# Designs tried in a protein design chat: VH-VL binders against Collagen alpha-1(XVI) chain (COL16A1). Part 13

Target 1, 182 residues: Collagen alpha-1(XVI) chain (COL16A1), of Homo sapiens (Human) (q07092r50to231)
Amino acid sequence: GFNLIHRLSLMKTSAIKKIRNPKGPLILRLGAAPVTQPTRRVFPRGLPEEFALVLTLLLKKHTHQKTWYLFQVTDANGYPQISLEVNSQERSLELRAQGQDGDFVSCIFPVPQLFDLRWHKLMLSVAGRVASVHVDCSSASSQPLGPRRPMRPVGHVFLGLDAEQGKPVSFDLQQVHIYCDP

## First folded at step 4 (VH-VL)

Design M22 (from M21 with heavy chain S54Y G55S S57G R98T G99K R100G Y101L P102W L103Y Y104S G106Y; framework fv_modakafusp)
Fold by ESMFold2-Fast, scan of step 4:
Structure M22 (fold): chain C 182 residues (1-182), chain A 120 residues (1-120), chain B 107 residues (1-107)
Amino acid sequence: as target 1 above (182 residues)
Amino acid sequence: EVQLVQSGAEVKKPGATVKISCKVSGYTFTSYYMNWVQQAPGKGLEWMGWINPYSGGTDVAEKFQGRVTITADTSTDTAYMELSSLRSEDTAVYYCATKGLWYSYYMDVWGQGTTVTVSS
Amino acid sequence: DIQMTQSPSSLSASVGDRVTITCKASQSISSYVDWYQQKPGKAPKLLIYAASSLQSGVPSRFSGSGSGTDFTFTISSLQPEDIATYYCQQSYSTPWTFGGGTKVEIK
């Protein structure tokens, strides 16, 4: 696996606020500037078809943001190859990916526990025809996911974008990792 | 901000070759595909091809295969479209264009266009 | 190649009218349709991307809908500055293909 904080250059971005507690982890506060890199730089061979994305995050109050992308990899035209969208109103996550025939395939995960203004560990796992979400020590929630196009090292990787306006979304991060063995 | 600036108008004789440039500023040139689009007088838009400036890989529409060469120079952040064996039917405005999600918004940026007239 | 058939080729309407333009793809393209506005002597300007998403800075009177093969672009209340030619474009696969365009004029 690898550390996306390094690959997305979060530590080198002055607009990302670093909040330190002497006895606790470094906190990265997003929202003041876009977090993006060319896909080739983050995933030289493209995001694996099977992977696990693990984040330690704190979601802030989003009274005026109904939907936003927590994580997204686009194609060369700017359309998502894969995206993980937060719906703050419904308190859910939607995973969406390009299907084999060019339609989107998607599945939805209710995650009301993420919206309590506290730190949580979130894991998204994609393997075969199944996607799963784990929050903290809770049981995995699994959903079927249709056949997908192979992901390619084109376009851009994004973290924290408002789906309606394309503006940065404010939330806090401690860790972001990708594993190729879900 | 983000700009695509094209070279100036050209007047060419039938059989000649024209080379149009598109200079990029305000974004990372190698991060987005550069497209070329033809528009004949009073007609619609027709895609000619694209280049991935990072790899140099190109795709050219069937109508233009054999006559169009698309290149990119990363040292000057400039894309080029070269059209050979010019005919009167090639009289048109030629656009460079790029699109994609750029930072916090969907980017769709076009050059101002280059008029190519094939006559005399 | 994917063919985009746009209708009508031209229309005349009064200020304040609802204007509707349609675009049909020769195969399913999901929601990968963009809509452009082009004024004489100018490069095209993106209004709608991904069938229904309004581009930043574009007035809310412009909207798009549809999926699969049938797509619609609407101007809810036509304004004088909306006189232009409008094009749909599929962004599903290369080669990119555009509709034939719809010239919108005020009567």
Scores: ipSAE 0.007, ipTM 0.517, lowest interface PAE 11.2, mean pLDDT 85

Design M23 (framework fv_modakafusp)
Fold by ESMFold2-Fast, scan of step 4:
Structure M23 (fold): chain C 182 residues (1-182), chain A 121 residues (1-121), chain B 107 residues (1-107)
Amino acid sequence: as target 1 above (182 residues)
Amino acid sequence: EVQLVQSGAEVKKPGATVKISCKVSGYTFTSYYMNWVQQAPGKGLEWMGWINPSGGSTDVAEKFQGRVTITADTSTDTAYMELSSLRSEDTAVYYCARSRIYGWSYGMDVWGQGTTVTVSS
Amino acid sequence: DIQMTQSPSSLSASVGDRVTITCKASQSISSYVDWYQQKPGKAPKLLIYAASSLQSGVPSRFSGSGSGTDFTFTISSLQPEDIATYYCQQYNSYPLTFGGGTKVEIK
């Protein structure tokens, strides 16, 4: 696995607020600048077919009124290869990826627990034909996910992107890791 | 008007180091990557690398690794490319060119005017 | 590295002629090809992105097509101001690589 905070250069981005508490972990406050890198820089061979994405995050009040991408990898034309979308009105996460035949494949996970203005650990796992979401110490929620097009090392990786306007979304992060062997 | 303005021509001796600047105006410097491209006399274009001014991360083509350093100064909206251990084969025009972070094109839609570097004894 | 082989290396045509340039990638690159025009003494200018999309402000006589390994760039009716060297460039993977260029001259 590896730390996306390093690969996305969050510690080197002056517009990202670093909030240090005498007790507790470093908090990164996103939203003031785009969090993005070319995919080749983050995933040299593209995001693998099977992976786990782990975040420790806090969703702020103003995000509760919009739809936005928590994580997204685009293709060379700017269209998503894969996205994990926060639907704040429905209190859900939607995983969407380009299907083998060019149609999107998707699955939806109800996650009302993320919308309590508190810190949560979120894990997205994709293995075989199933995707799973795990919040905190709760049991995993699993959904079937259709066959997908292989991920390519093109386009860009984004964290916290407004789905309609493409602008940065403000939320707080403590941890972002990805594992290629879920 | 979006504009990339590069520093002037340089004449260097073999073994020297050259540092070329690319000052931007007319857009948000941290919203685009800055690429560097080499063109030897009478030859084609060769990509050297890029920098993300938002955070300072870089990617440098293997051919230039160890000799090229790309930096950016967000207080002056200026990107830099430094090439060390100069050889006669480094005689070329060097271009800076911006590219989008996302959208329809990864293409380099705005280019600097070029900086000629001549390496001679 | 992905090699981009461009042909022909040079061509001469008359004003009003249809000009075709081809570019072949050593590996499949889907539609991840841009085309640039470079006039003597000037910086390159982006004409076509993503194999077939016309850059804003570029005349409609320029077009691109292709996918996978084989790509074509066309000038439907050559004009005097089109005298330039044209380059394809892949962005499927790093390092970014350019074709060798095609020099277009008018008879």
Scores: ipSAE 0.008, ipTM 0.487, lowest interface PAE 10.4, mean pLDDT 85

Design M24 (framework fv_modakafusp)
Fold by ESMFold2-Fast, scan of step 4:
Structure M24 (fold): chain C 182 residues (1-182), chain A 121 residues (1-121), chain B 107 residues (1-107)
Amino acid sequence: as target 1 above (182 residues)
Amino acid sequence: EVQLVQSGAEVKKPGATVKISCKVSGYTFTSYYMNWVQQAPGKGLEWMGWINPSGGSTDVAEKFQGRVTITADTSTDTAYMELSSLRSEDTAVYYCARHYPTFGRYGMDVWGQGTTVTVSS
Amino acid sequence: DIQMTQSPSSLSASVGDRVTITCKASQSISRYVDWYQQKPGKAPKLLIYAASSLQSGVPSRFSGSGSGTDFTFTISSLQPEDIATYYCQQSYSTPWTFGGGTKVEIK
């Protein structure tokens, strides 16, 4: 797969705080700078149509950022080709993608376990017309996902973006990987 | 106070290479993309390319591919544009200009003062 | 590449006049047009971004409108300090491209 910490240059971004623990993994604290790269630099042929996105993360209490994009790939117009949105109020994740007819297709995953201010491993898997979310060692939750438009190497990739203002969102991160064969 | 300060004027012979610097202050260098724009005497503006200082990724306009190298040094908060194989038609003012990397939202809101490059024999 | 056709190339107007400049994109670019002012010997200054958003600190007499392929920039009441060349620029897709510029002069 792809290591997105490397492809999005998180280690080279001075505004991203690196918290080193003697016995633990390196922690990256996002929020002080935008995390973005052109799609063609991260995914030269576009994000694979079938993939697994794996993150090890800690979600903070967000009183003023009720909804935000954890992961997003835009098209040339700045609209999401695909996005994984965090809804802190509903304690859920929403996956949205461009449908074949240009409308968005989406599915919602209740994930209250992510909102306990602790570290969790999150896996999003997209294959055919099914999307699945797996948190820690629990069973996967699967949802149907409508027919999608093919992914294109245009626009930008974002991590941690406020949906309204386009400002960076603060959260903590240890790992981000994409796998092409989930 | 946000400032982009460019290096001074250059006079070069055809075939030479020029390297222009753009030193930033007053903001987090890695939070904005840096663009380079060419303006020939009495002519309009032409985009050359940009760099994301956070990772060093670049995008360069086709007209300048193979001759332009855009780099950034995060230890000194300085972006560079290097133009090789200089021709008389490269005589121009070169600008650096930042933009926030949220597609189409901010435009290029802060510009350097410009660097004049004259190519003559 | 997306081509930006700007008109007119120059205009002369009196102080207090309404000045209108247009830009046409060779393909639809949604709202991703920015407008710049450039005075002689100086760097360009951003006035309008995303077709209609006024940049902070810019006088309210400047405005922009349009979407898709046709965009308009307006100075509602021309002032002497507005003598400059104005450029549109699409920020929809790289390479970013500018219009040819409109030189605004006082009669």
Scores: ipSAE 0.007, ipTM 0.513, lowest interface PAE 9.7, mean pLDDT 85

Design M25 (framework fv_modakafusp)
Fold by ESMFold2-Fast, scan of step 4:
Structure M25 (fold): chain C 182 residues (1-182), chain A 122 residues (1-122), chain B 107 residues (1-107)
Amino acid sequence: as target 1 above (182 residues)
Amino acid sequence: EVQLVQSGAEVKKPGATVKISCKVSGYTFTNYWMNWVQQAPGKGLEWMGWINPSGGSTDVAEKFQGRVTITADTSTDTAYMELSSLRSEDTAVYYCATLPYRGSYYYGMDVWGQGTTVTVSS
Amino acid sequence: DIQMTQSPSSLSASVGDRVTITCKASQSISSYVDWYQQKPGKAPKLLIYAASSLQSGVPSRFSGSGSGTDFTFTISSLQPEDIATYYCQQSYSTPWTFGGGTKVEIK
């Protein structure tokens, strides 16, 4: 797979604070600047139909957004091709993607464990008609996902975007990778 | 607020067994190792052992092997430390403390219980 | 077992003074040293982890340094609320071991 920290230029963005930790990896503090790149530069052929998205993240106490996109790829009109949305009120993740008929297909994963102000490893796997979420060492949760429209290398990739205002969301990040062969 | 709440003070006779509980709130219980630390009156800190609540694996310091049992109940988010064959030198405050661990990440013991005083006397 | 030798065992300093405490490990432990503050009758509080990383919510006057066998903890400007016993601890190999503690008093 590939490292989205590199492809989204997080190390080259001066507004993103880099915190060095000798007991672990570098910590990136998001929220001060938009994390976005044209899709063609991150995924030249579009996001693969089957993939695993792996993040090591810490959700902060002082967030008031009801919903925000942890990860999103838009189309040319700015609508999501695919999004992984955090619902802070429900303590859940929603995966949403464009369906073959043009409507969205989606599934919801309860993940209250992410909201404890601590570091977590989150894995989202999408393969065939199943999406799965795995948090830390817990058992994976799987949901059916309807047939999706093929991904296109148009629009933009976003990491940490408020769904209502389109502004950066503050959270801490150590790792974000895409595996195209889950 | 993240909090560890320990059971109350105990007074025991030599040869007795004591079992101390440590209830976790505000954390994902299975993502942290729980440590137990002994502090004798006027003395420093001494590590007793830890448990990984997710897998149940434990490690206990040599000084306490055979007398200490550390367990965890994931259904109630509670860790336990049981010390048997009590002697007067076991008179101490006992602390539980969480240690975050994720692969290569060791942080310090970042959240501590309030302590449980155990007095061993006639 | 790894032995942690902490010095001094006690010190007395004035408000605003720079306070330095040292720990020496019996073998190389890389940067796996944590520092704790303990006030009388209370549980220890983590101040520094991984030799030099400041714990969230801890004042910036506290710092740590060192690698290998020699480690230093510093309070850049001592405050009245800093009266406590301070402990180093190695987290390189179990059993984890603590230094003997340094009691910090204000003149």
Scores: ipSAE 0.000, ipTM 0.427, lowest interface PAE 22.6, mean pLDDT 83

Design M26 (framework fv_modakafusp)
Fold by ESMFold2-Fast, scan of step 4:
Structure M26 (fold): chain C 182 residues (1-182), chain A 119 residues (1-119), chain B 107 residues (1-107)
Amino acid sequence: as target 1 above (182 residues)
Amino acid sequence: EVQLVQSGAEVKKPGATVKISCKVSGGTFSSYAMNWVQQAPGKGLEWMGWIIPIYGTADVAEKFQGRVTITADTSTDTAYMELSSLRSEDTAVYYCARGGWLQYYMDVWGQGTTVTVSS
Amino acid sequence: DIQMTQSPSSLSASVGDRVTITCKASQSISSYVDWYQQKPGKAPKLLIYAASSLQSGVPSRFSGSGSGTDFTFTISSLQPEDIATYYCQQSYSTPYTFGGGTKVEIK
């Protein structure tokens, strides 16, 4: 797998604040600038049908009343190929992807533990017809996910995008990794 | 060995503001959540809010929003809780307590600060 | 907000007795329950974290169990120094909430 902080150029974006704890990890504070790159730059072969996305993140109180995309890959026409949406009011994550028949397939994961103003490790894994979410040392939550179209290296990757207004969303990151090979 | 030391007892009149300090020694201050807990005489424990100093992130329970401000000074390893518009019902012992990163529990507590509100 | 309902509010037991206190969450909180002991005039002391983990330096007679919505705290053999009020607390989501407390007294 690989580091999305590098692939999305977060360290090169001056509007993203870099917060150093003398004895702790580097913290990236998003929200002041869009985080996006062409998909071909981030995933040269497209995102595999089976993958794991791992983030170490902190959701701030002021993002609590939004629905927004934590992670999204669009197609050439700007429609999502796949999206992981935060629903702050329901305290849940929704995974949506383009289905084989052209309709979207989706599943919802309750994750109220992410909304406590603490750092959390979040893993989304997609394998076969199942998607799973793991938060910290909690038990895994698994949901069925219908057959999906293969991901293509077209469109753009977004991290932290407001679903309603299309603007950057503020939250903090330590790590973002993706595992594309089994 | 981590120790939390709180400021001394306060006597205030209704409508006044009180500011309580909690100094951390013997460990890292900035990256730990510093919680504030209220205990009225003969009553149980009630969480008021927290701050994580390094991130400037604070959360205050709905009951105390608008009256409680939680701040931190990383240069002195001190957390503060300021409670305004004091009422007789605010007479209580106020505790600070350290939460750990990803640990979720409050492992070290201050000795408590008694605040008495009387006319 | 998550409500924590603690039972009983008080109990009286003899030295050497097994004491059991329960705590019920209004929604599933996985294993994010912590238990505290408070002696008169003193700050609370952490005894158990994450439902079942014993804090370092705490006597082995104290234990915790449970997951989801139902949690139990046990003192296997009550000692005179265990006379105190015990509180459960959920650390799953803010605002953090405490149970009402259980006052443990000797007969």
Scores: ipSAE 0.000, ipTM 0.469, lowest interface PAE 15.4, mean pLDDT 84

Design M27 (from M21, 13 letters changed; framework fv_modakafusp)
Fold by ESMFold2-Fast, scan of step 4:
Structure M27 (fold): chain C 182 residues (1-182), chain A 120 residues (1-120), chain B 107 residues (1-107)
Amino acid sequence: as target 1 above (182 residues)
Amino acid sequence: EVQLVQSGAEVKKPGATVKISCKVSGGTFSSYAMNWVQQAPGKGLEWMGWIIPIFGTTDVAEKFQGRVTITADTSTDTAYMELSSLRSEDTAVYYCAREGYSSRYYMDVWGQGTTVTVSS
Amino acid sequence: DIQMTQSPSSLSASVGDRVTITCKASQSISSYVDWYQQKPGKAPKLLIYAASSLQSGVPSRFSGSGSGTDFTFTISSLQPEDIATYYCQQSYSTPWTFGGGTKVEIK
C-alpha cells in the first residue's frame, strides 16, 4: 500500500491549509486549489485491479453541486478510467469504471452517515466483481461491479473535483491510503 | 546552485549493458523526480523515464520497458539508469534532469550528458 | 500519448529580429508546456515553464504564451548567443513528450 497524501504532494501544496490540534491528527483542508497529479506519478503501473481506498474525511455542505469526484483517475483523453463520485442530494457514493467491453460499469452505495458534518472513516474495496463500502464501525455494504478494463498509467488523478465545472471542492482530510490487498 | 554531474562516456558492444550515474549536489534530491532523456545523434529529445527517490517509484516509457531500470540511492544523492541489450540505435547522449516543482513537472536542472556509443 | 508538433523545423534570422516558434498539442494540455534551449554540444536549459513563466536568470527577451492546444515561444530581439535548437515539452501527462525542435541560425 501507499500514502496518497505524499504521492499527490498534499503536504507540499501551499494552497492546502494544514490545521493542527496538539492532541489530534493533522487536518488538510482542500478546496482552494486543484489536487491533481499525472497518473504515472501516483500509480506508475496504473491503479491495481484489486485495491482498498481508505480515507478519513469530513464532508461539508454542497447544496449547489449536483455531483463531485472524491477520487478520479482519467484516461489519456480525459475520460474517467475510474471515479468515486459524491452525490450530496442523494446522500450516496457512486463507483464508476470503464468496463471490459468499453461501456461504463457502476454501483451506488447509500451512505447518509457521511453527510452529518462530522469525521468518518470510509473504505472502498474492489476485489473481483464486488465493490464494498465500509463507514466507521458499520457493516460493509457490497454491490456487484461488472468486469472492468485494466487501469492504465495515463491521464491524471484528481481528488475533490466538481463534476460539472471542474473546480476544486472543499472538504477536510486526515488520511488517504491505497492498499493492494482489500 | 544545484548541479547534476553524470558519469563519463561509455563504449559498449551490442548486447552489453550500460549503467549511467547522476549525482545531485547543492540542492534537494529525494523529493523531486529525476528524469532520463535520450538524444540520438542529430535528433531531438526523447523521454525515457523518471524516479521519485523518496518513494522509489518509477515510470518508464513504453519504448524502453524491459530494457531500462531506473534506481536511486538517497544516501549518496545519486540516480542511475541502466540500459540492457544494447543495439546500435541506442548510440546517443543520455541526460538526467531534475524536476523543479512536484506540481508542475518542468525540468529545471540538467546533467552535462553521457555519451554512449554502441559499436561492434 | 500526447503528440507535440513544433514549427518551423529551422529558421534563419538577423540580429535584432523577432523570432516566433509554435507548438501544437494533439489534445488540450491547459498551460502545461515548457520551453528549452539547447546549444551545440550542451545540455538543454529551461527558459519558460507553465506556458508563460520566465525561469529565473533567463533574459526578458524570451517569452511564451498560449493555452489548450496552441503555444508560442518568442525571442523579441535575437542576439548572437541565441543560436540554438529550441524544444517545447508537454508536462501534462506521461510519457513526457517533446516537440521536434526548431534550429535557430543567424543569416
Scores: ipSAE 0.000, ipTM 0.444, lowest interface PAE 20.1, mean pLDDT 84

Design N21 (framework fv_nepuvibart)
Fold by ESMFold2-Fast, scan of step 4:
Structure N21 (fold): chain C 182 residues (1-182), chain A 120 residues (1-120), chain B 107 residues (1-107)
Amino acid sequence: as target 1 above (182 residues)
Amino acid sequence: QVQLVESGGGLVKPGGSLRLSCAASGFTFSDYYMSWIRQAPGKGLEWVSYISSSGSYTYYADSVKGRFTISRDNAKSSLYLQMNSLRAEDTAVYYCARKGYYRSPLFDYWGQGTLVTVSS
Amino acid sequence: DIQMTQSPSSLSASVGDRVTITCQASQDISNYLNWYQQKPGKAPKLLIYDASNLETGVPSRFSGSGSGTDFTFTISGLQPEDIATYYCQQYNSLPYTFGGGTKVEIK
């Protein structure tokens, strides 16, 4: 596992606002510039078949009207290999990944608790044919996920991307980690 | 190979209705936002409407809002435009178009179009 | 709505000439601008996206530049098959808007 703040160079990106609170953790405010890196830099061997993605985040009011990608890895042609999409209208997360036959496999998780303008810890775990989402101290929500194509270390990794316009999405982040052995 | 094929156009009287269809093939339809774009005879292009990949979010140009409804059936790889209360100014070739992904072209593939004529 | 002003409305040039078309947005659209080619009786075809990126399979004689409010589309070495109407289109904000088009004719 590792810290994606380092791998995506968030601390070295001048357009990402760093807000230090004396009594709290460092806050990173995204949205002013794209958060992206070549996949080979972030995941040299591609994203593993099994992983856990953990974020501590705050969704801003302006995102409540949008559909956008919280996390996405593309292939060499810019087509998504895997995406975690925020559907603000439905108050849900959708995980999509390329299936073995080239079509997408997906599952949807209701997460209305994320849309309260407060800080939340979100965990997405993928193991075998099951994907699970945890929000804060709530119980895990699990969904079946069909067989997927192996991830390849090509294309780019993105955080916070408007699905309609491809523009950066503004939200606040305290930490983002990925574990390759969940 | 990516293909988009429109159908359903024709001659209709003012106040009438038509339903346009767009059949998609050669790509994962459920992963893409889709749009309808029209062109009046001898005139330029006008964007009409879009629908998100899941169908949960739609947007309409003010000229058609309240009269047109965009929808999709991902299981059938099909996009639709229900047109009600048609006016002479709606006369145009209607194109189905696919939106690409981030940093990909917005309207990267277009269908051949279907002609809608609103006349008495 | 963002208004896209395209000029000229039409032009005539000889084979081998350099052709330049301009597009101006009524407000800042960054680089969120595409260029399309439409041949008579056919659907538009994407040529340039994000102001300056050439779409796959499009000849290198086509190019785009600009950012903010002022954009340029160029055909270096005009060919007979380039007879068409060319459109710019912004996707910075909804509704998406197109320029009025530029009809390119030979001679």
Scores: ipSAE 0.006, ipTM 0.552, lowest interface PAE 9.6, mean pLDDT 86

Design N22 (framework fv_nepuvibart)
Fold by ESMFold2-Fast, scan of step 4:
Structure N22 (fold): chain C 182 residues (1-182), chain A 120 residues (1-120), chain B 107 residues (1-107)
Amino acid sequence: as target 1 above (182 residues)
Amino acid sequence: QVQLVESGGGLVKPGGSLRLSCAASGFTFSDYYMSWIRQAPGKGLEWVSYISSSGSYTYYADSVKGRFTISRDNAKSSLYLQMNSLRAEDTAVYYCARGLRWYQGYFDYWGQGTLVTVSS
Amino acid sequence: DIQMTQSPSSLSASVGDRVTITCQASQDIRNYLNWYQQKPGKAPKLLIYDASNLETGVPSRFSGSGSGTDFTFTISGLQPEDIATYYCQQYDNLPYTFGGGTKVEIK
């Protein structure tokens, strides 16, 4: 596993506010600048086919009426190789990835508990042909995920990107980690 | 010293079955994607199947889909290919090959191959 | 499936010659192309990966170049031990596909 806060240079980005609390964890407030790096820099060999993405996050009030990418890796042409989309209207997460035939494969996870203006731990795991989402102490929700194209170290990695406008989305983070053995 | 050793090839009649094995040594087998690649006598190379490092993900060439099953046993450092409903056009030398990851599909080590002959 | 077309299918050259083999992909594969050498009765051996990177232990007379759809493999100063069939292979997309091979002979 590895820390995406480090790999995306969040601590070195002056536009990202660092809120230090002597009795709690460091909070990173995104939204003032794009959070993106070339994929080769973040995942030198591309994102693994099997992985777990773990975030501790807080969705702010203004995100509750947007559709946006919490996490996305694009290809060389800017199209998603894989994306985890927040659909605030439906209170769901959608995982999309390029299928082997060129169409997207996807699955949807209802996550109404994320939309309460409080801190939550979110885990997305992809193993074999199943994707699972786990929020806090809740039971994991699992969905089938079709066969995917190999993910490649091209394009860019994004955190917090408006799906319609490509503008940064403001939300708060405590941790972002990826594990290659889910 | 990386080594891959195939076994299980032989003569089989059309419609028959064979199970190929590949014994790996000299590296951490569980870190690598593994493939089977075949070559008909006097012909070129044809990729057949791969299996992920954990064994959770597999892919098959259309020519063998539904008839062949790739599997692995990481505790034994062994790769397998179960071949069912064999056809004359499956006659080939079958190579076990190591791939680092599916997105780095270069095969840096190959076994010596095992011959499968499907004939009446 | 991505089709890989190699040319020529065979060639004969003298020791010390510069030998060039080409490989054409039916669609853009960027630099996700490898070259293998197969000597008679032996398993293939990786020579070049990612279009232009020389595999460890492979003699410097072997080189690769190209990107997108057109790729070239070169042997600078052919040696007797280079008698073999050479294959290109793409890994941009599944299924992985090989070129038809180029048989290199000395005469």
Scores: ipSAE 0.006, ipTM 0.490, lowest interface PAE 14.6, mean pLDDT 86

